# Ledger of designs, part 6: VH-VL binders against Large ribosomal subunit protein bL25 (rplY)

Target 1, 192 residues: Large ribosomal subunit protein bL25 (rplY), of Marinomonas sp. (a6w1c8)
Amino acid sequence: MSLSINAVARTQEGKGASRRLRNEGLVPAVIYGGETAPVSISFKDNELLKAVGTPGFLTGLVEVTVEGKTEQVLVKALQRHPSTGAVMHMDLQRAQADKAITTRVPLSFINAAQSEGVSKQGGRLTVESKLAEVRCLPANLPEVLTVDVIKGQLDQIFHLSDVILPEGVELVSLLKGEDHDQPIARIGKSKR

## First folded at step 1 (VH-VL)

Design Na15 (framework fv_benmelstobart)
Fold by ESMFold2-Fast, scan of step 1:
Structure Na15 (fold): chain C 192 residues (1-192), chain A 120 residues (1-120), chain B 107 residues (1-107)
Amino acid sequence: as target 1 above (192 residues)
Amino acid sequence: QITLKESGPTLVKPTQTLTLTCTVSGFSLSSYGVHWIRQPPGKALEWLGVIYSGGSTDYNAAFMSRLTITKDNSKNQVVLTMNNMDPVDTATYYCARDWELLEGYYFDYWGQGTLVTVSS
Amino acid sequence: DIQMTQSPSSLSASVGDRVTITCKASQDISNYVAWYQQKPGKAPKLLIYDASNLETGVPDRFSGSGYGTDFTFTISSLQPEDIATYFCQQANSFPLTFGQGTKLEIK
């Protein structure tokens, strides 16, 4: 289990309800999916800020406790103010052991400094995509997807197909065809 | 075209209840929120509370125990009721419109204001 | 409550001058700031919302900037009709709060 966080169930109060919660230091969210009806909830903004900053919270399974009941969920979407980083709204999907989920997983680029492109050819690794959308069963959800750039040369472009996939994990973009194999990083000439 | 206008008594005795009405035109109260803001002579603007398009309300905690905001969409009217008035409550009272499509709370149109004096 | 501190409390300037007013919030309010103009005996008028967005119908000589705790309002070339008191407002959390105002007058 990744992380746990407490939440409070919320009733529908009409238009302006989400704005009202935010000025009370609460962040609105919805838990949906599975056979149970969606539940509107709220988090304390300081607890949520701490949780969001913790590795795995936005990408892994999270335990949410609402009125004494704990559920495993995934963060499917969040609205975030770009300058403050404050979470404005969050969508949480219930996880079922036998049902495939889709979520975004962070990409980790390893061995850049050891690559010939960086170490011998004066290049620098530029990351163009930090996340990849995966499809897998909850038990197979990785915390990180690795891209090994050790064989990279100057001017080399790395694509989604270069990602090392664990057993049971698929990249959603690659299921759509070869023209969806997007660039994710490159070794380019250092500007300095 | 878009207007808000405050109406009500201009003189209130200490301990009495103030009732002000904000009459709107050019927009629907079902689509916009309305706030009440006051300004004591020579002082800063002070936010009192809001009634949202959906009918929910929020109040400044300093006034919550004696403040009520209601509305009647069919009459295009928002009503502020504040009990136990005190001389310190002497101020120009404004109603103002809130677009509600923005995350922040902003007042794009204001009534002309009505000066309420609390004196024996 | 979030305190909004305006500087200066008053200023005198000449027609054509660039005028700058600042507003500081006691805590992070993102970009949720508005600026209002109030002429004697009249209600305030919204000029700027979301720190930097110009309200429809407001002359482009008015502008705003900032985020977090520090905000600036600028009149690029002062006109006689701009004589008024200007107020900032934090639009982030309740209670909504206003600066004390900056009284602008022409030399």
Scores: ipSAE 0.000, ipTM 0.431, lowest interface PAE 17.5, mean pLDDT 83

Design Na19 (framework fv_benmelstobart)
Fold by ESMFold2-Fast, scan of step 1:
Structure Na19 (fold): chain C 192 residues (1-192), chain A 122 residues (1-122), chain B 107 residues (1-107)
Amino acid sequence: as target 1 above (192 residues)
Amino acid sequence: QITLKESGPTLVKPTQTLTLTCTVSGFSLSSYGVHWIRQPPGKALEWLGVIYSGGSTDYNAAFMSRLTITKDNSKNQVVLTMNNMDPVDTATYYCAREVYDFSGDEYYMDVWGQGTLVTVSS
Amino acid sequence: DIQMTQSPSSLSASVGDRVTITCKASQDISNYVAWYQQKPGKAPKLLIYDASNLETGVPDRFSGSGYGTDFTFTISSLQPEDIATYFCQQANSFPLTFGQGTKLEIK
């Protein structure tokens, strides 16, 4: 349902403050946007590692609790250590209830095995896009978008317009015009 | 095709209220914010405010005491109302759609109306 | 308010020249800068957003760069149709503010 993580408020003072925080097992981050001032925060690195590994944390709406106050945020930028992959810094943007957000949502392809293309025509579903960019109010943000390929035949190509959209959710590419209806999957001959 | 079109009076007397309507087509106001920007003759662009897809607004503090932006999604219309007009408010007024790109709370304008010149004089 | 200062205020160049316009913010605005083109009697047209992203349909001779307080807009090979006034805009905080504009003319 909802993803949450605790953070601690911090001041931006002292030379080398960000490096010092990381040496102490803390990851610096900033919450910005909306009508209130930016807030500098830090996460415990072990809690953040677990959170980042959770589906939806980097693409969906996240609840951050700082000193007992919870805010809904979206991860806008993430800096990783080049060799370890550990998170070194995060930019978190506040989500406002009446302001549309743009983010990427996972695509789920259902009924491939039951399609004639796969079950009877020797085809295989090849997914070309795992995510779709959506625009919606925070309350309408889906955890996943479904593409039903049940009617797929061999050599069928599925496009963004084949995605099943919940109420209040729009695909960014389709709002730019018909020539942006990109392929997202196809049923092709098995090449193994 | 995506279009925005400003309409309203082209002449306003000092102290009167200006009401401009922006009519959109080719996109939904439930999915995009709309900004209002003005430009006095021969001068720079000046941001007035925005109404978001969900209906909330943000205004330039310099105008917020006399400025209101509303919308009606079913009519495809955004309305700007500005009270107590003064000759210095003479400008071309534009409505524009916020840029619709990857991740977030974007504050850029990708498609603009043609603009409507509003002259404030007695 | 964040002040955006453009330089130069005007310039003259020849077809085929590389043209550079700069924009300086009064405080750190990350990469939240757009560049607009405005031809006489027309509405502005978005060319660049987030400092370096080219808007769809805009020729690739236009480019942008910069981060923090210093931003640059470049036309790699000036064409006659590029004659216009160019504006930068910061999107870091409200109110959104524009530079004063750079008027580009052909010799």
Scores: ipSAE 0.000, ipTM 0.489, lowest interface PAE 15.1, mean pLDDT 84

Design Na5 (framework fv_benmelstobart)
Fold by ESMFold2-Fast, scan of step 1:
Structure Na5 (fold): chain C 192 residues (1-192), chain A 122 residues (1-122), chain B 107 residues (1-107)
Amino acid sequence: as target 1 above (192 residues)
Amino acid sequence: QITLKESGPTLVKPTQTLTLTCTVSGFSLSSYGVHWIRQPPGKALEWLGVIYSGGSTDYNAAFMSRLTITKDNSKNQVVLTMNNMDPVDTATYYCARGYDEWLVDEGYFDYWGQGTLVTVSS
Amino acid sequence: DIQMTQSPSSLSASVGDRVTITCKASQDISNYVAWYQQKPGKAPKLLIYDASNLETGVPDRFSGSGYGTDFTFTISSLQPEDIATYFCQQANSFPLTFGQGTKLEIK
């Protein structure tokens, strides 16, 4: 699906610039990467609030239009206000169709309640990682990665290698070697 | 690791020009502003000026007539030039990175150089 | 220029003590205050920004508060490694200005 948002270019200079923008209902951001210089931009906070609430905006490809030019970007980082949760700043990386991107994709654990570990052995699933770092071409970027825990027994630990990978998608940690196969969830005895 | 390091002469005669170089590592000058701050012995810190990621500058009005800050992104260097040095300009000079623009307006300093003491005397 | 008046200029405390330093701006500066730690012979280190936000990697015994003209920096339980000079800074307007500093010593 095509997610888009408009932005306006801004000067990246001047003390107090980001603070002043937020007071005016604008959220500062930077677009970087690719063959073009970084660009400082701002979003209207009402438009950004709606966009951030849309599934896939923070994890997928987004089209940003600045002064008539549209670019595909990924949200690499965002800063939220600690009390209000409002977005205060965003880091956006340019995507190119023929170049692999690295980003974080949500993990979904399915069939926990149906596993013997949970249903018959008094266990519960505890999730230790909600995201996995992937490398793929933009066209191959999944919205979610699944881990099927249906065959899980009590005391079983699930690792990154248990993630079901679509064609063209690699896990960054596993590219570093087998000793980087991190635990991501476990079925343990029920605790509080 | 992020580092900044000041270099230049430690002794300057009155009326001479001071040139200090700040060499950075672990971050890009295209993404962060760099400030110059000084501290005379036993006195308060004094902000001199900044060069932003885009290359524009802001100076403390007290020094603007004799102060220039420039940079070369490819060399990872920021240069402070101050004309007509006087004994009252004796101070430890620091370069510092402007706080991450993600969070604030670049008016704070998250990393500092070690400082270099510049003595101005005849 | 905005003047930042820091108090006290020096203080002595024991390990485990609660230490409080104050800073007063000559004009309303909203919450645009930072606090720094400088150990002898070392570069300054950012601890607090925007009056009350703790910088990443800084222990949670350090805290800041205040708004407008009156600001407070607190160490809830002093540790030996906290012995340093502390100073405040305003970022409301140019030129950026600092307090004179508070030298913290162990009794």
Scores: ipSAE 0.000, ipTM 0.440, lowest interface PAE 13.9, mean pLDDT 82

Design Nb5 (framework fv_benmelstobart)
Fold by ESMFold2-Fast, scan of step 1:
Structure Nb5 (fold): chain C 192 residues (1-192), chain A 122 residues (1-122), chain B 107 residues (1-107)
Amino acid sequence: as target 1 above (192 residues)
Amino acid sequence: QITLKESGPTLVKPTQTLTLTCTVSGFSLSSYGVHWIRQPPGKALEWLGVIYSGGSTDYNAAFMSRLTITKDNSKNQVVLTMNNMDPVDTATYYCARGRGYTIFGVKYMDVWGQGTLVTVSS
Amino acid sequence: DIQMTQSPSSLSASVGDRVTITCKASQDISNYVAWYQQKPGKAPKLLIYDASNLETGVPDRFSGSGYGTDFTFTISSLQPEDIATYFCQQANSFPLTFGQGTKLEIK
């Protein structure tokens, strides 16, 4: 599910050059990481706006094509205009096949309506975290991580350790110790 | 000081595979890209391809089907392999360092090897 | 592919002369042009990059200019050691392409 976007290479950089680019409807960005030197690029603001609105663009692998060359990157930072929300700058990190990446992946909670807590005990699922930070090789990056709440009872709390992990995928918080097994959802009593 | 040096066979028979090695000194292959360029006797320079510091490559489409560029950063070596050599492939082959950090900068060649003449003949 | 056409293909000049070589791209390449000097039996040497930037260690009698499709390389006062073939190169898109070369000789 890689998303793609075209970019134009640029040789000028710095605050003055970036301001001029934005005045022309271009958004400056930098591709960095791996062993290849950083490259300065720009995106057309209308194309970038559409891409940023696409599910997975900010959380998954993105293919960036510059002068016919395509690289896989992750969006590591994004600066927005405070009032308009328009993207002003992006930092893109290269993905390498043999190097683990860290990114956030959407959580999908399945079977809530079929759980005893919801269907028979008057509860409802409240999602407290929609994303989980993962570490894996690029080839192992999932589009979504699943939490199966089918056996949930009323007042049950689901934690990061309840996430179903594909082979080769680790949760960053759990690598830091058991005290980082944070709550991600709960089946609570429905309010009247 | 920065140097690049090409090595390999100087005579290749038609249909054989050419393998040339570029050994670099005074800089790291993990920081710079390296290009391969050739020049037939008395003719213009012809760009073959580049391997970037990260290991990615770009090839001239005219040669892509028979050309491979690889490298070993720990040995300071870049290797060009070209299949199915023909007499028209007779040329001096150069490796050269890409100049700088930007995508346009890397496309300029600031330091060149001395070149190695490869003759393709029976 | 972007084609780079140099003019003239050869020229002869006297020491101290101003020498001009031109290069024309088949499409707009912004300022992404380099100029190289190649002496007989030697590897090319980068003189100019980004159309007008002088490479470190290169004498200031060499200069470049241009944008878009038309580029010029100039030697303000020809010296005997400048006898060489000069090549332009576009760095706008792949494949990278060179002009056919201009052979410079002293009268």
Scores: ipSAE 0.000, ipTM 0.435, lowest interface PAE 18.6, mean pLDDT 84

Design Nn1 (framework fv_benmelstobart)
Fold by ESMFold2-Fast, scan of step 1:
Structure Nn1 (fold): chain C 192 residues (1-192), chain A 121 residues (1-121), chain B 107 residues (1-107)
Amino acid sequence: as target 1 above (192 residues)
Amino acid sequence: QITLKESGPTLVKPTQTLTLTCTVSGFSLSSYGVHWIRQPPGKALEWLGVIYSGGSTDYNAAFMSRLTITKDNSKNQVVLTMNNMDPVDTATYYCARGSYYPTSGAYFDYWGQGTLVTVSS
Amino acid sequence: DIQMTQSPSSLSASVGDRVTITCKASQDISNYVAWYQQKPGKAPKLLIYDASNLETGVPDRFSGSGYGTDFTFTISSLQPEDIATYFCQQANSFPLTFGQGTKLEIK
């Protein structure tokens, strides 16, 4: 799925420039990485808020158009105002077809209601991690990673190793060794 | 000096295919998008489509079934191909460069001189 | 598609007059509006971008303003060389669309 947003380039970035932009309803951002120099840009705050609310925008590949040039980027950082939650700054990294990227992908837990642990043993699924850090080429980046809990019994703990991995996708934590196979969900006794 | 120049046939018969070439100078096609815009005699400007610096394209939905824009960066040329020409397609055809900051490339800072294409038997 | 409606379709003014042309978008386009000047037999020339920014090399008698759906273009003191048709353009979404044009004559 392609997600896109238009941006305006900034040729001058002095001390206090970001504060002035926000006063005008613009959110400063920077595109960096690859073999091209970093570019300072800004987004309209209303367009950015809509985009940030769109599934996949913060975790997937995004097309940004600046001055007639469209680039494929990843959102690497997003700074929010501590009190209001308004987006204050965004870091965007260029995606290169032949370079592995590292990003966080949403976890989707399926078939909990059909598991014996939930349906027959009085349990409920508790999700402990909603995201997993992956490493893959841009073309292999999934929109979601699935964990199938259909075989779950009461008190079962699911780990990163239980994630169904598409071809070409690695979990960063598992590359560090078996002691990094973190719990991500469990079927525990219902507390309702 | 930045220039764009359209070339191609000035007369096309109904049902024939139009092919126009835009030759650019003074800038790189790898750095700027190029748009095609037409203007029927005495009428408003009508945007046809664009080819971006990276080679991707966007077309006006009204024309996308019969319109193709391609380019060759090494030749400094952008080519518009439009199938099944009709007398209502009679217009001056322009190629134009997508503008610089702050516009996200959707305004036109330099235009070709235009070429009048007449569609008649 | 976003429709851009210009008014008036034509006007006649004297040298030195203040001339105003308006452009209305069928939906919110923020400030993504440009204004072009087209003289007979020539390609359009960009005058104003992002509603109010003057293109390099364009005389400062030309100005623009507006946001959302309503935009204005002004020539503060009309000169003989300003005889032309003027077009607005929105750049908020594809397809890019233009107003129908305003023909400006001196009389």
Scores: ipSAE 0.000, ipTM 0.436, lowest interface PAE 18.0, mean pLDDT 82

Design Nn6 (framework fv_benmelstobart)
Fold by ESMFold2-Fast, scan of step 1:
Structure Nn6 (fold): chain C 192 residues (1-192), chain A 123 residues (1-123), chain B 107 residues (1-107)
Amino acid sequence: as target 1 above (192 residues)
Amino acid sequence: QITLKESGPTLVKPTQTLTLTCTVSGFSLSSYGVHWIRQPPGKALEWLGVIYSGGSTDYNAAFMSRLTITKDNSKNQVVLTMNNMDPVDTATYYCARGVTVYYDTSGYPFDYWGQGTLVTVSS
Amino acid sequence: DIQMTQSPSSLSASVGDRVTITCKASQDISNYVAWYQQKPGKAPKLLIYDASNLETGVPDRFSGSGYGTDFTFTISSLQPEDIATYFCQQANSFPLTFGQGTKLEIK
């Protein structure tokens, strides 16, 4: 599912303040990448707050409409106010249908409670990595990657190679070689 | 390339309404705010108000009850309306561009100004 | 409102002199100060923004510094074309306010 949000065109980067935009209830952002020039935009802060709270907005493809033109983008960076957490700025990278993108996708661990390690051996699933860096074409970008731990026993360690990969999706760490198959979760004895 | 130009009456009678137009060129009103600033002869600059790129406004509280700033992006025009003019309102009126950018490090610089128009309020 | 007080109100200096103008805010305004040059009959021209940043096209003999309530504007070597009135402006809060101006003359 593609999420969408409207934006307003702004001048290119210069010598003004995001504080002016905040007086209007607007958040500055930039769209860059591909073979076209960067474009400066702003989002209405209440619309952006709702969008950021929507699953998949920060990790998936988003359609941004500026002056009637719609582009698919990926959120590459987001700056927040240190104390309030309010979004101050966003960097959005254009997606191209024929060019691989690299981004982080959430890991979902399923069936832990049903595993023997948890249900019968007094273990607890400890997640060591909540995200995995993937490389894929935009059309193949999953919203989540699944790790099925149902066969897990006490003291079992799950690695990146245990992630269930859809067609066309690669794990960046595994592309670096067999020694990069890092642990991502384990069923260990509960701390007392 | 970037210009702002004020136009309107140079003489206004007490109690009348002043209407000034700022016509811009070389940039879009959808991308920049425009401020109105005045300067009585031989005195300091006095900020009146702003209309932001998105159409919202802020006014100096001293003028808020009689001041309105509007714009038409398609005509490249910003309009100042000030009611109940008084001789003390005699001043050169400027419109100026306020820069809108991404980072919270700017002090609202006015990078381009109109030439100014002297408005004299007398009977 | 935030009051901006400039010192001195006027000064006379010789070509080549180092000229310093100060501006004091009635409350903390971080670094949100701009400096303008205004020649007789003309609109102000932006020289410095955010206390110390030089506007594009402005000669590097002009500089600014300061933070909080105390700000300084300097011309390192005065030139004849620098004869003007100089104003500071705070942009921390509305209404935006300006100093009373410093009139600079060649002696």
Scores: ipSAE 0.000, ipTM 0.430, lowest interface PAE 15.4, mean pLDDT 81

Design Oa11 (framework fv_rolinsatamab)
Fold by ESMFold2-Fast, scan of step 1:
Structure Oa11 (fold): chain C 192 residues (1-192), chain A 124 residues (1-124), chain B 107 residues (1-107)
Amino acid sequence: as target 1 above (192 residues)
Amino acid sequence: EVQLVQSGAEVKKPGSSVKVSCKASGYTFTSYYMHWVRQAPGQGLEWIGEINPSGGSTNYNQKFKDRATLTVDKSTSTAYMELSSLRSEDTAVYYCARVDYYGSGSYEEWFDPWGQGTLVTVSS
Amino acid sequence: DIQMTQSPSSVSASVGDRVTITCKASQDISSYVAWYQQKPGKSPKLLIYAASSLQSGVPSRFSDSGSGTDFTLTISSLQPEDFATYFCQQYDNYPLTFGGGTKVEIK
């Protein structure tokens, strides 16, 4: 279903305002982008905790309702409490259905243990990039991008061009030319 | 406040099975992987396996794959580790520990927090 | 399996001392290492992850240096609450493996 959460508008109060909100069980956030001015908002921490645990919330489009108005946003950044995992702050970018967005999407490497490089040649997969910057319409935003390393041999280097792209999704680096097809992982042997 | 609370100490005979529970609170149970690690008295830490509470998928250390079974009960936010065919060498403190798989997932397996541990003593 | 070898197994130190603990991986693990502190009768506590990232609430006197196969945990000025056992852990490949531990005890 659609991912949604309610928020309350807040006024900017200067230094320490975010710390005060968190003491009240509220999480500060900012909605920005599009043609409308940025809006400072807050979420109830218990509602946000539930939302963050929902698949797709942090990587996909989310509907945020503020003062009766609902708009689609993308989580561009968040700060979490290291011990509790509670969200301490969020940056939310407005999405428009007819405008391409750019954002970072997680890379998932599959079949490393089944590759000849790992299983038969004594190699191991080392990941150099965990994220890739994509450009797509909001409706086409994937939750994850897959790199299949099943055919990897020892000393194989995997590049952005090895990423399996869904329809309507392009990699920003590859739009800049072939010389921007950067390494993202390799199957290597021990150095020492 | 994030807490992982484990079941109490167990004394078991060789050849029997033990099932340790780990009750999570203070966070969304399905948003984090749960791992199990053991520590024999005076020795180091040994990884047993992991489970994704959202889908129930598991991954085991080959040393334990034939004897360990990891499960979860989402309705009670509780993870379980069952170890069968117990030997005296299985005497150890068993820990559950949380791992954040948020977003990127690949090679982010550090543990925070840990449960308080459950001592399992295997003796005849 | 990737073996993590810690040295020394124990070290006697005084408050204010600089303490270093080394951890050697049997193969290149890049920066995929974490460090834990364990006090007697307690569970381990995360100190450092991703080689250089200090866990929130952990004092700045704790730091990690190194990459590839050789890593060092440094406590720049030992405090009374730092007497504990320390473990390194690799998460470059499965199975996840830990060092044997280093006990930091009072001289």
Scores: ipSAE 0.000, ipTM 0.441, lowest interface PAE 17.0, mean pLDDT 81

Design Oa14 (framework fv_rolinsatamab)
Fold by ESMFold2-Fast, scan of step 1:
Structure Oa14 (fold): chain C 192 residues (1-192), chain A 122 residues (1-122), chain B 107 residues (1-107)
Amino acid sequence: as target 1 above (192 residues)
Amino acid sequence: EVQLVQSGAEVKKPGSSVKVSCKASGYTFTSYYMHWVRQAPGQGLEWIGEINPSGGSTNYNQKFKDRATLTVDKSTSTAYMELSSLRSEDTAVYYCAKDEGYSYGYTEFDYWGQGTLVTVSS
Amino acid sequence: DIQMTQSPSSVSASVGDRVTITCKASQDISSYVAWYQQKPGKSPKLLIYAASSLQSGVPSRFSDSGSGTDFTLTISSLQPEDFATYFCQQYDNYPLTFGGGTKVEIK
């Protein structure tokens, strides 16, 4: 899926500039990285709110259009208001086709209801990790990583090594060695 | 071109163990489960177990669970099946077989190794 | 374990004949069955996968049907290269199990 948002270039930086933008319903952000200089931009807060609510916007590649020019970026940092949770600032990193990126991708556990552990043994899937850290080229970045639990039995624990990886995608934890294969889900007894 | 190339035929004594290798090429080794299936002379196919090459997790047919061990070497894209405490009835052709990839929840073997004949005799 | 029973164990046929092979599961497996062809001295080859779709390179004369416990593989017009043993396999539940095989021989 293609995710996109429009932005407006800014010429002012400094302590008072961001406060003034937010009073006008604009959220300041910066695009950095690659071979070109950082660019200060702003988003309309209502458009950004809608975009942030779209699955994959904060974890995947996003197209940002500024004055007719579109760039592929990854959200690297997001600052929220402590009380309201409103987005106050964003750091966006330019994607480079030949440079590996490291980001967190959602885990989707499929076929739990059809597994023997759930369907025949009275179990229930409990998810312990909803995200996995991946390393890949931008073109290979998946929107979701799937864990197929169809073969799961009661009391079975699923680990990062149970994630079926697309071509060109590595799990950062597994690159650190065999003792970093952490549990991510379990089929356990229903509480009732 | 997907290929699974297995080690050569073995002749073993009862009570010994055998380790068969299966070298994969032409696809991303860690993206698909690898299965092991045997076939006794003139008989049908019998599933031994499966391994996820990404992390080494295994699932076995209970008939073989106490004697079979499945492993992988990711650096060489090679899967191994070791069977211990061999008996004459273990004489069979042993195959490695690639899972199609759980497409739509299906466990079908789209590519097979050429087979390794293991003969157990005194 | 789910038992898969194939019939007949062997059939003698001529080129151009219609051949039907039956496979019966000991319990309901919905449509989770695959079919394989094995020629003498060779590895099994996947013929039919999910939703009765032919594996790439498999001729259109091969088809399957059935659901629940009763399944059939049909070869509409037998060719010389089709003389082989055919196996069904269920993947509804572990352990994965195969039928005993049906040998299609020259008449």
Scores: ipSAE 0.000, ipTM 0.432, lowest interface PAE 20.6, mean pLDDT 81

